# Designs tried in a protein design chat: VH-VL binders against tRNA threonylcarbamoyladenosine biosynthesis protein TsaE (tsaE). Part 15

Target 1, 162 residues: tRNA threonylcarbamoyladenosine biosynthesis protein TsaE (tsaE), of Nostoc sp. (o52749)
Amino acid sequence: MTIDQMTIDQMTKIFLADKESTLNLGILLGETLTAGSVILLEGDLGAGKTTLVQGLGKGLSITEPIVSPTFTLINEYTEGRIPLYHLDLYRLEPQEVLSLNLEIYWEGIEIIPGIVAIEWSERMPYKPSTYINVLLTYGDEGSRQAEITPFNCTISDLIATK
Key: E = the ipSAE of ESMFold2; O = the ipSAE of OpenDDE; V2 = 0.75 times the mean of E and O plus 0.25 times the DockQ between their complexes.

## First folded at step 7 (VH-VL; framework fv_lerdelimumab)

Design q5 (from a20 with light chain S33N; at its last look DockQ between E and O 0.63; V2 from the best seeds 0.68)
Fold by ESMFold2, look of step 7:
Structure q5 (fold): chain C 162 residues (1-162), chain A 123 residues (1-123), chain B 109 residues (1-109)
Amino acid sequence: as target 1 above (162 residues)
Amino acid sequence: EVQLVESGGGVVQPGRSLRLSCAASGFTFSDYAMHWVRQAPGKGLEWVAVIWYDGSEKYYADSVKGRFTISRDNSKNTLYLQMDSLRAEDTAVYYCAKVPYYGKGSYTHFDYWGQGTLVTVSS
Amino acid sequence: SSELTQDPAVSVALGQTVRITCQGDSLRKYYANWYQQKPGQAPVLVIYGKNNRPSGIPDRFSGSSSGNTASLTITGAQAEDEADYYCSSRDSSGYHLVVFGGGTKLTVL
């Protein structure tokens, strides 16, 4: 997979042979996505959502450990190229998510724009006007598949120009 | 015209209680989160507490947790601060302040402030 | 919790440019907001977020941020700009909590 292949306007399916493949997809996204990008992560427990976010962090040059914020809700990292805001909605009902006003993380008013990665985004009662949806599903022999769907954007619109 | 008017300040002895009110007008009070901010005489600003537009969430500075209670009555367009177990260090002008965004409790900049009401805790 | 540090005082000659700074690690992820307070008065919001100026605030006021530092710049300072200036942002211990800097007294010479 290359940056050129990520200019697809619609869903893209990516085969992930192993955990390293999932990590490398995250690294590519972390190296290329611009501030203000929102990644909505879907998939069953163990499908690789946190591994993808660990890749995002590595692509951003974050060296501190990235762990799922299942209990803290939000972990914020400022070490890298741009901030990483890592959210996990697993323990919340949609009404509880609404009360958090999560849009502050991508509106760019009070919070400095970075990459927002939201695990268990199925729990959201609303979504931003622009985002990338990543659905992780199981495949054969421990493999995974990533379905990457941009919404109201193209991947090209979101990648940094070098 | 947005207007916020604090009342209920006064002189009280340490360990006693006092209740502050903030009367709001010129905007739909029930749409906005409200904050209390205080300023000790000759000192800087210190954030005290927030209550979300519908009262569903309340948060406090560590210095007042367990002693102060923020509340609101949207039918009366009034914000309250119940202050229990008052200490000399609570002596300050208390301001109520409004968040500018409709229906959002998480925003933390304030576009309108009241005039303040003085609380003095002394024997 | 996060701590916001401001110099206690700065001076500027009438008509000159001054920059008031605010430093804290939380400013790498949260913009600072800026308030002007004149003696005996409530604070007034002059800049919020990246560089947003509320209605009625002169365009000589601007904000910027880089790294862990936020700045309020007044270009062409006027006598009425003499006041205390506070930065404010979110507390690192909870994004819904608020912290203020210690304040900077601006004297217009």
Scores: ipSAE 0.668, ipTM 0.857, lowest interface PAE 1.3, mean pLDDT 89
Fold by OpenDDE, look of step 7:
Structure q5 (fold): chain C 162 residues (1-162), chain A 123 residues (1-123), chain B 109 residues (1-109)
Amino acid sequence: as target 1 above (162 residues)
Amino acid sequence: EVQLVESGGGVVQPGRSLRLSCAASGFTFSDYAMHWVRQAPGKGLEWVAVIWYDGSEKYYADSVKGRFTISRDNSKNTLYLQMDSLRAEDTAVYYCAKVPYYGKGSYTHFDYWGQGTLVTVSS
Amino acid sequence: SSELTQDPAVSVALGQTVRITCQGDSLRKYYANWYQQKPGQAPVLVIYGKNNRPSGIPDRFSGSSSGNTASLTITGAQAEDEADYYCSSRDSSGYHLVVFGGGTKLTVL
């Protein structure tokens, strides 16, 4: 499989002063995104990917603790407003990722549509036709930054509610 | 036309082993994950095992884990189920089943089934 | 493994509508797949996903879901619809595992 060339929409950069800021960004995303949304998360270890997903959970009113799916690969939460599917590809090579058939989560054929959050998404050998890419990077003096790029969609509503 | 033909069933004593085969035709066998499903006489369907298209991953129901081994030979278009340490409760018609989409292993609905082969475990 | 539960038997008059329901935790996450099985035959997929019918399946068959339940509806039951019906889904206890319901015997009166 090959990655198709996709239209890159305008990038939004968000300063994250602390862990709470990252969590709040997640909350905002959880409150605004609809079923079928895919969030691809990139960033080094400790960049706050899991924290962001924890925020998503809070935004969706999920009370169950959200933990890293590094070892389980997939954690599914269905207590919230809409389902949250949390994936972590850290331990997988791109060829191994193919066997997971990730598109099942957003195609709506076997799995009820929800929000899909994929950590270490750079390991994906293919991307969905529509998604939001979030790159978390370390900033100066312990701060972080989120670079949010919509692909074949807009995040205008997210920006307006911030 | 897609065809799945199971074979290898028969009567065996408890503790013995048996190997089932499923011959596939009418599609590119090596591109699809394959499943085994069984049905005890007069009872419901029970999922048994799945194997990836390339055999790289295998998963089993708890009831057969450690005793059954699913495998495949793509060069022969054949799916196998090695059943060891057979028990009376393993008595069933065993079906091989195909997933609908090629190249991936996560699908869980089956578009084609074989006719089944009967395995009877009795003293 | 997770469980799916079905009523063991239901009946419907010719030409009437019947709904067969499946219940289980897995159905909160996953759509149910439905199989029809007649005596001495292998199961046949009749509905999968949200409401998908394989080729050759009459349009009187439809699927729906709500909460932890999924339903197969036959609108205008025919005599040939008398069979056992099984729901199935991905197992909530394991991503790559599959679970079946206990089956429902449908009698057409």
Scores: ipSAE 0.731, ipTM 0.889, lowest interface PAE 0.6, mean pLDDT 92
ESMFold2 (binder alone), look of step 7: mean pLDDT 90; pTM 0.936

Design q6 (from a20 with heavy chain S30D E57Y; at its last look DockQ between E and O 0.81; V2 from the best seeds 0.71)
Fold by ESMFold2, look of step 7:
Structure q6 (fold): chain C 162 residues (1-162), chain A 123 residues (1-123), chain B 109 residues (1-109)
Amino acid sequence: as target 1 above (162 residues)
Amino acid sequence: EVQLVESGGGVVQPGRSLRLSCAASGFTFDDYAMHWVRQAPGKGLEWVAVIWYDGSYKYYADSVKGRFTISRDNSKNTLYLQMDSLRAEDTAVYYCAKVPYYGKGSYTHFDYWGQGTLVTVSS
Amino acid sequence: SSELTQDPAVSVALGQTVRITCQGDSLRKYYASWYQQKPGQAPVLVIYGKNNRPSGIPDRFSGSSSGNTASLTITGAQAEDEADYYCSSRDSSGYHLVVFGGGTKLTVL
């Protein structure tokens, strides 16, 4: 194990004063993340998961509306710098998620790599080998907190400049 | 040695039915999704249908939806295509094909094909 | 809906390089697969994904993609490369549906 590998697993906490702060975090990630990145989003209803993905889209220069894919399961956007694949697992049980074979979105065999953003990722019975976990929680006076935990990837320098 | 052998083709009148079979050998059949692809004489390839490794999901091209039924019997290593309400435009060589990856899969490229069976719908 | 468009015919001089193109909206997010078909035979997979060759496919075959276009390149074309070539990809209407291009007849002169 190297020092870079230890840095990959370090968690970062970010205070999000309002909805615009959540959007700006998404914008930073969309501007900087590379194709093949997987973002797993956790948090209660209203914690800001879709707002973060809207930020991702803006950071990618996507002008199409980005809406929750709760009923469509998957929305795919090709307008921006790299593709955005936006998934929402809210309606699914873990064994139903297994049957979807979602790894096609990050393994890079048939699907062109982009940013994969999965809402309600706690429903997944398995994880990619490389991902960024973002847990959104409520704070005081309408604020939020983002806990960002990279696994086998490196984003800490980007976050450290905040 | 992976082999896929289609059978059940023939000449039929419009409105009739046929059932195609594809016998699989040389691989663990129930690990793989299976597809049907057809080719009208002198024309290009047209995708027809897919079935998941365990039969849990089935999807069809719009041109055959509601008339064709894909199925499989994993105990017999056999893929089927039930073709009802046949039309002249269904005239084609029908191929079965497999995806290359283990387990259930949404994969859509085919590493092995059968030699095909001809279905002719005429007169 | 998600059509893949190929030129119907392309020619190449023996030993020269040729590109066969495939164009469609689905190719902005899905890699093409390429199949070779000789008369009276079943199709054979020659390229899939970004640029993967199945075992037994000569290294003169390669694939590439940009925007909504995928290409099959044959460097140093041989007489046995004369065939019909089809691209395919996932359908943009749903990630588990499949679409084929119309095919390109390659003639080696």
Scores: ipSAE 0.645, ipTM 0.841, lowest interface PAE 1.2, mean pLDDT 87
Fold by OpenDDE, look of step 7:
Structure q6 (fold): chain C 162 residues (1-162), chain A 123 residues (1-123), chain B 109 residues (1-109)
Amino acid sequence: as target 1 above (162 residues)
Amino acid sequence: EVQLVESGGGVVQPGRSLRLSCAASGFTFDDYAMHWVRQAPGKGLEWVAVIWYDGSYKYYADSVKGRFTISRDNSKNTLYLQMDSLRAEDTAVYYCAKVPYYGKGSYTHFDYWGQGTLVTVSS
Amino acid sequence: SSELTQDPAVSVALGQTVRITCQGDSLRKYYASWYQQKPGQAPVLVIYGKNNRPSGIPDRFSGSSSGNTASLTITGAQAEDEADYYCSSRDSSGYHLVVFGGGTKLTVL
């Protein structure tokens, strides 16, 4: 599905004072999101994308270390409340992403539904019908900010699913 | 009707090479990833390799990695398995298998199988 | 590579229900596929996904999953159901790798 065809809900901006704040945001998301949720992560190198996913893991009660999947492309964790699928598209071109057929992670045909977290999601040639976009940016004077935009869902819906 | 027909099997000595073919018909071949699965006589199924619809990606079981090469010619609707440095343990019926969804390369269940071709590696 | 384990053999009386179970770490995140194989024939897909049955497969076949297990259930076994049954899934050690169970020989009594 093309981005232009998706309903964009109101963006929520969250100030992140430090790395721990980013982690805590992830924890909250891990505690509230349900199986089938997709989080698309954008941000420059070092913006805290992996840190946020580490928070997701903690929120899901995953005890094993969550590491960047830059080289493995996909890390899958099954010890939590629900599975966590952590993807990193940094090394891939959009055409390569298309060939990998990443939608299998949220289609529920071969992969048991869990939380899908995709780093460098801007490289995706298409998006799922429903997802949360999280843009992590550096602000003035070294501050960090998360811009959370729900697509075909609301932030309130995320809380309601808890 | 979907049809997969394997060929190229036979008896070979250890260390030799053999190339298997799978002729596909009844579907748009170049839209589907294809797999090889083998079965030793009286034994279970063993996954061998997969190739993407456009040949862009290939993956192998550890048991054949470095020795086998999966490929395809979409203009001929044919899947290939080049087997080099054959070993006695490679003796098996080799099946080509189709994934169920076109335009997607990563599915791992198979809706159609060929009847297989027997490869016997013996001195 | 990851492993899927099955009992090598099970029996069921005609008309009764039998469950064939597959166990492995990959099943915590991947649905299993099930294949029926009769002597001298190629495998046939009978169940995939959560509980999907291909066209042509009798409705007495069903699939389920729990924890690190997947199960194929035949409700009201028929004589023609006597065969080898293999579970399969993605390999937990690799995104694009596939693994099969050792197979279960089902005898219908």
Scores: ipSAE 0.721, ipTM 0.878, lowest interface PAE 0.5, mean pLDDT 92
ESMFold2 (binder alone), look of step 7: mean pLDDT 89; pTM 0.923

## First folded at step 8 (VH-VL; framework fv_lerdelimumab)

Design r1 (from q3 with light chain S33N; at its last look DockQ between E and O 0.73; V2 from the best seeds 0.76)
Fold by ESMFold2, look of step 8:
Structure r1 (fold): chain C 162 residues (1-162), chain A 123 residues (1-123), chain B 109 residues (1-109)
Amino acid sequence: as target 1 above (162 residues)
Amino acid sequence: EVQLVESGGGVVQPGRSLRLSCAASGFTFDDYAMHWVRQAPGKGLEWVAVIWYDGSRKYYADSVKGRFTISRDNSKNTLYLQMDSLRAEDTAVYYCAKVPYYGKGSYTHFDYWGQGTLVTVSS
Amino acid sequence: SSELTQDPAVSVALGQTVRITCQGDSLRKYYANWYQQKPGQAPVLVIYGKDNRPSGIPDRFSGSSSGNTASLTITGAQAEDEADYYCSSRDSSGYHLVVFGGGTKLTVL
């Protein structure tokens, strides 16, 4: 028997009034997620994906600047509570993503487990067995929504604090 | 039984070329990334290069960039290292090594090594 | 040169426990792998990742890591454990690249 986290996948919508709200959601995730967690980020340009990852870093007590690794593909941070592995797939086709073997970042075999945050995860032709999907969409008057969908895990503690 | 057998080593003068081969057997060769690692006499191990299972990606140590070319022929189960513009510091035993199979993954720990082939570069 | 630092030599009395260390900043994000090399032979993988032992490697071999340091521990050292030991990890300049430590000569007394 598989010992995945006991959860039923469900989408949760969170209203994000401004950039600070997006940052605070990231901070909450960075403070609470455990090593081996994978966050898949979706949304159009400017929807707040990088702001959420900056929040993750702050929640992990990372003081280094966090910028999207659009051209470097991967930025790795070891300053905080656990490592943060920040990926951006914007410039890649799904076939190119497959050949990168990104699963090494969450398998825990060669790479020390941390939080994996993948921007533009729509480009992935495969998914980990456990992840949290976050879709950021535009709302009214400059607001955003976060549509959070856990897969084989639970985020109920996070919902209870919002 | 997994086997890796290097060949093509020898004595050459600086500035000349050699091509090393690594004959692979006992596994599905085109499922695995392959590496070259060298060891100068009396010295430690030095990583040289990697090639992806399908040849689509290649990476080199700074010490050999622009002079060495890794390649593979999956139809012949053979890994190659073309070594151009050889220098005395390239003198070493050259090993080919494979990574474990985890799907089509590219890993950096080596579960099988060849016996090595000696390259000596001297005037 | 490698980014990984090992002591050049260490000794252990037969049957005692020894620890071989490997140090580098990249070990904060990448586990070390450990190879044993006896004279005239190719290296043999003895530990990979956090503490994974390949089939056929005696259970007296184990690995650990903390901060920027990884260790190979041999509990109850045997005469046949006398060898050179290399740590290896991913290189900080590119995650598919590899670096080796300088090696540690283990002498069993």
Scores: ipSAE 0.730, ipTM 0.863, lowest interface PAE 0.9, mean pLDDT 88
Fold by OpenDDE, look of step 8:
Order: C-alpha cells, then sequence, then structure tokens
Structure r1 (fold): chain C 162 residues (1-162), chain A 123 residues (1-123), chain B 109 residues (1-109)
C-alpha cells in the first residue's frame, strides 16, 4: 500500500461526561456515517473505545451484542443498516498487523463496504487514505474527551443524506 | 504469461502420503499468496489451503487440517502440498491457484489456475 | 464453515438471459466470485467483487448482490457459455478461509 497525501481537517473536541455520553457519540456516528467509512480509535485501556463501537452498533440498529474483539481480532456484524467491522489491534505488533491486510475491509473488492472501526489503531503500520481519527482521553471525575479528526474528508462528507 | 503446472498426483493406498508440487512462472511468485483447491470426480470445487507470499501464514479447510501441509519454496517458484494420512474422500483433481494482487495475502478470488493433478486414494 | 447454495442445473435459450443465484450468510458481508468450468478444464474467473469482470471476459457476464444472495447474469447467452458455474466467497467463520457453492450446470438450448 502506497502512502497517499493526506489532508487534515479541523479537529473537533467533545466532552463526554460519562459512559452514556460515549455511547451516544457512537450512536450518532452509527446513524450518520456511510458505507466505506473508517474510524480509527485511540486511547488508553478503559478510555471507552469499545463503548463507542457499541454505540456505533446501536446507531446501525445492530441487535446482537457488540463485544470486544481483543481475542478474535475481528468481529463482523451484518444485521444493521450497513455492515460493521470491528477490529482490535491490542494484541498485535505492527508487523503482525501488516500481514492481516486490513485494507481489504475498506477497499470494497471482496468485502462489502460498511463501517470499519479499529481499536488501537496506533499499531497500524499504514492507514487508509480517508478516515476519521477518534482519540479518547480521560478527564476529571470519570469524564472523558473525544478528539475527532477527519483525514481527507469532512464529517459532513461521511454523513448519509436522509 | 502466467503458468501454473501441478505435478505429483497418482494412485495411493489409504493411510499413505503424497506430495504435490505446483511450478509457477510468468509472475513474481514470492509476491503472491497461493491456494490449493480440489475437485472430486464429478463433484464441485472445494477449497483446501492458502499460504502467504512469504509463508508466514497458513490456513486450511477443516477437512484436511492436521493431515495436509501447505508450503512453498520461493527460490524455486514452487508451491507444495504435503498430504498425509490420505483417505478415499481425498480423491480429487488438485489445482493450484493464484491470487490477483501482490504484496497482500488475504484475497480469496483466483485469477489463474493450473490444469490440476489427479490424486486417487484407493485400496 | 459457511455454506453457499446453488441450483444444480439451469437452462437458457440462445440469445436469452439467464441468472444463476448463490445464497449464503457469508454473502451478507462478502462479495461472491464466480468461476466458469468447462469439461476437462480448470475453472476460469468470470466475475469478482461487486461487479468486476477480468480482462478477456465478455461483457454479457455481470454480477449482482442482494441480502444474502449473489447472482451471475448472462445477457444474451451463447453456445460457448454452456458450462458449470461456481460461486465462491470468504468463509463467515474465518475471513481467511474460502468456501465454494455446489455449482450450477448451465445448458444452452
Amino acid sequence: as target 1 above (162 residues)
Amino acid sequence: EVQLVESGGGVVQPGRSLRLSCAASGFTFDDYAMHWVRQAPGKGLEWVAVIWYDGSRKYYADSVKGRFTISRDNSKNTLYLQMDSLRAEDTAVYYCAKVPYYGKGSYTHFDYWGQGTLVTVSS
Amino acid sequence: SSELTQDPAVSVALGQTVRITCQGDSLRKYYANWYQQKPGQAPVLVIYGKDNRPSGIPDRFSGSSSGNTASLTITGAQAEDEADYYCSSRDSSGYHLVVFGGGTKLTVL
């Protein structure tokens, strides 16, 4: 995979008062993002990455439980408006990630386009040409903050027209 | 021109072993994942195994797992299938197949096939 | 492992259109690939992905997908199209695994 020129759009910071707020952010993203969207999730253990993906699932109207793919590496959900592909790179070294050929999930060649959510995305040796980066950080008193940065896109570009 | 030529087929008794080879030419062999697919006489296609371009990863169908071993020698442009503990149901034409894209191992459609080599397992 | 099902046989008159369908849960997330196989020959890839034709494949071949199904359509069937057709996709139990349908024998009348 070749490195493409990337444009960094304006970062958006969102205060997340609690776990429910994180879930609601996910719901919003699940309701608005279009097939082919890639969300790269960063944050320390417990920062709410999986919770956000659970929100994505809910926003997509996925009824089955969304669980951490730490062990399975990849969970695929097809019951929603569009497919959700949930990846967790926590257990993998960059070289191991390279061998997985993750780009198959957003290339649209063999896998039907959906939303790709990748936890521990900092372990990726390469990134797609277009994606949304979400950094989850801890705040005071159990609060959190989400820093959302679109790359080679705007949030509006990924919002479905209703 | 891409060419895949299977060899090593023959008649063997149950429980015996056999090693198939696939000689590749016309493309950079060590850049591509390779697959084995088999077809029993008068039956459909059955996927058997895949090996990454560098041999770092291997996957097998449940029907052959623990008995078959896929390998490759990139210096010889050759794909192998070691078949141990052969059964009557392993009787088939065995094809080697190439994925279309280099540097990536996960593609599962095949743009080129060999002509196959027949393996017959019978008492 | 996942399962893909196909009708064992279909027929089409010369110049007419025929659709061969493949069904399976894996097709909800993976595109189907289609192979043509003539007697005594190796399979040939005719359609892959959403609707991609390899070079050398006539434009009368097309692919489509819906729900848990995928279809190969031949618009204007020719005599040389008589063959077995197999669908294939990634296996839902493991994305590195491959599964084939049972095959459909197409007769051109």
Scores: ipSAE 0.809, ipTM 0.898, lowest interface PAE 0.5, mean pLDDT 93
ESMFold2 (binder alone), look of step 8: mean pLDDT 89; pTM 0.931

Design r2 (from q3 with heavy chain Y102T; at its last look DockQ between E and O 0.63; V2 from the best seeds 0.69)
Fold by ESMFold2, look of step 8:
Structure r2 (fold): chain C 162 residues (1-162), chain A 123 residues (1-123), chain B 109 residues (1-109)
Amino acid sequence: as target 1 above (162 residues)
Amino acid sequence: EVQLVESGGGVVQPGRSLRLSCAASGFTFDDYAMHWVRQAPGKGLEWVAVIWYDGSRKYYADSVKGRFTISRDNSKNTLYLQMDSLRAEDTAVYYCAKVPYTGKGSYTHFDYWGQGTLVTVSS
Amino acid sequence: SSELTQDPAVSVALGQTVRITCQGDSLRKYYASWYQQKPGQAPVLVIYGKDNRPSGIPDRFSGSSSGNTASLTITGAQAEDEADYYCSSRDSSGYHLVVFGGGTKLTVL
């Protein structure tokens, strides 16, 4: 079962045999998600969060290198189909995140809507009303698993109209 | 209706200090971020600083960072700008400005402005 | 220098349509807002976001954006529209910072 073959409206587990599989999941999301989509990424260091975002950028046709913004907090890319807003909350405590006003990235008032991808989203003290949670975990033999959980949405609702 | 009234401007020599005040009325002051914007005589608008609704975060333009301090007293509905180490290029009309939305942070478009107060820095 | 670039002056005949432009890298990811300023007065917000007009602003004012460019359009210009017009946006170097364009003086002929 792949993401483009179903409407995801509940938690779904996807086996990721290797790094390429993680990249391809990101590519599919980047090719299909609509502006205003929020992806919250969870998982231990090395679980594939940045690889997924690199796939997301590739699916958006971003050619710039995508690296985790651990120290810069936010990297913003406008090269692709729609903007990509890439955040990494690793260095922050939840009370520090509260004061950053991150909701401007999905409200669509001052910031042009794009895809918001937040690494270490477990640091967030609040979440948008609509988002996709992706938990990446280690499996056997170098594999990974993605647990994709929509909140107040389905993947089909978020797919760009051709 | 919303009213913003700046005060505290005047003529000072370089290196001296001034404190500007902005008295706010007609809205719930402690729900809104507040900004300072300045305009040198005959020149365009230049953003100066912002303070969050609760005072928890403050940001400054590079041209004033380290010399100016924005603050607020929500019990008095008053915004302040402490201007230290003043330079000739700080000569401007200083406006306080309000964002239109309440909540968790600052917005950057301004629906109401004060009348401005003139600061002149001259030897 | 500013990161938002505006032509310093434009003219329009009374009753005609004029477009005032604003260019900058920030406008690829942040919407512009537009302010009208008449001599001796504080600025007044006329357009924000994608194309939002505050209450009390005539419907002859509209906004648009594409790429790195935002535009303010005045259809059927009136003498009272003669003013300086500033665009502004969040700054690309820090999302909590604000930048203004250099301003455009509109003359209604």
Scores: ipSAE 0.673, ipTM 0.842, lowest interface PAE 1.0, mean pLDDT 88
Fold by OpenDDE, look of step 8:
Structure r2 (fold): chain C 162 residues (1-162), chain A 123 residues (1-123), chain B 109 residues (1-109)
Amino acid sequence: as target 1 above (162 residues)
Amino acid sequence: EVQLVESGGGVVQPGRSLRLSCAASGFTFDDYAMHWVRQAPGKGLEWVAVIWYDGSRKYYADSVKGRFTISRDNSKNTLYLQMDSLRAEDTAVYYCAKVPYTGKGSYTHFDYWGQGTLVTVSS
Amino acid sequence: SSELTQDPAVSVALGQTVRITCQGDSLRKYYASWYQQKPGQAPVLVIYGKDNRPSGIPDRFSGSSSGNTASLTITGAQAEDEADYYCSSRDSSGYHLVVFGGGTKLTVL
């Protein structure tokens, strides 16, 4: 198990006026993040976590529909620029999450590195050594806010050079 | 030194049951998921089942689901495979296999194999 | 379950290089592991992950991946390398399932 001894970089707050804005944030992340990136998503039901991941998929040029993995737990998409691994821990207790051994998705031993997006990441009993935390909260009049916090990295460190 | 020793193989008639054992030593047995893999005579390898380090989760190949039961006794460092309703196509050498890393499970490559035990199902 | 395909047989001259390829959709997501099996013996892990060799495996063995394929390469084949080689990976149809290729018989000439 990985011990969380990560340094926290400066938080970035982004205003999201509507669902489209949330999607566009995802697109940007999908276009810029490199293989091995882990995005931990937090937020209440309806905060836009799945919408953001749909944006990630679009940014990666994934054409198949990206759906919530609430019941399947894990959806894997490989047709994009790099693989997208979409996880949803909503239905799991921390002890159950522990038994999944989620680190296989970012340790690069059996699974080809891609972008790992984990919804309801607060249910994780441990976290990777490097990740981006995205907290989605409700704003006024249907708006949202994204709080992006890099751990042991900067956003620029995860941006692919083109 | 890691050692895996399978036992319990033999000749049985179709429809009968057989239980295989795998005695493990040389590593902390209860930290590792364990697998069964079989090989029919002159054929390739076929994955059979996996069990989590604490026995909390089990998964099976479709070919054996509902008939085979994987289990373990960590106090005895032993892996088991209960085979019920045996068929001729279950004839194979059965290997127990160890994953290389500690964890709750889900690793799918094997750093150590036993020498296998032969199961023959015939009328 | 997912399927991994291999050529049933290949040959290589002593001291030459041979590549054994495995193909399947699961290889788009997962690294392959490779096992060597000699007659009457249990399989032995020779390559796993991106290109990792277990301790005791000669450095003439290497692994690679591309698209939906994975390959095992033996650079400078030796007589003792004659064996069956199996690729394996996680099964795309299930998070915790495993699949094997059909195996490739390597003959060293």
Scores: ipSAE 0.750, ipTM 0.879, lowest interface PAE 0.6, mean pLDDT 93
ESMFold2 (binder alone), look of step 8: mean pLDDT 90; pTM 0.930

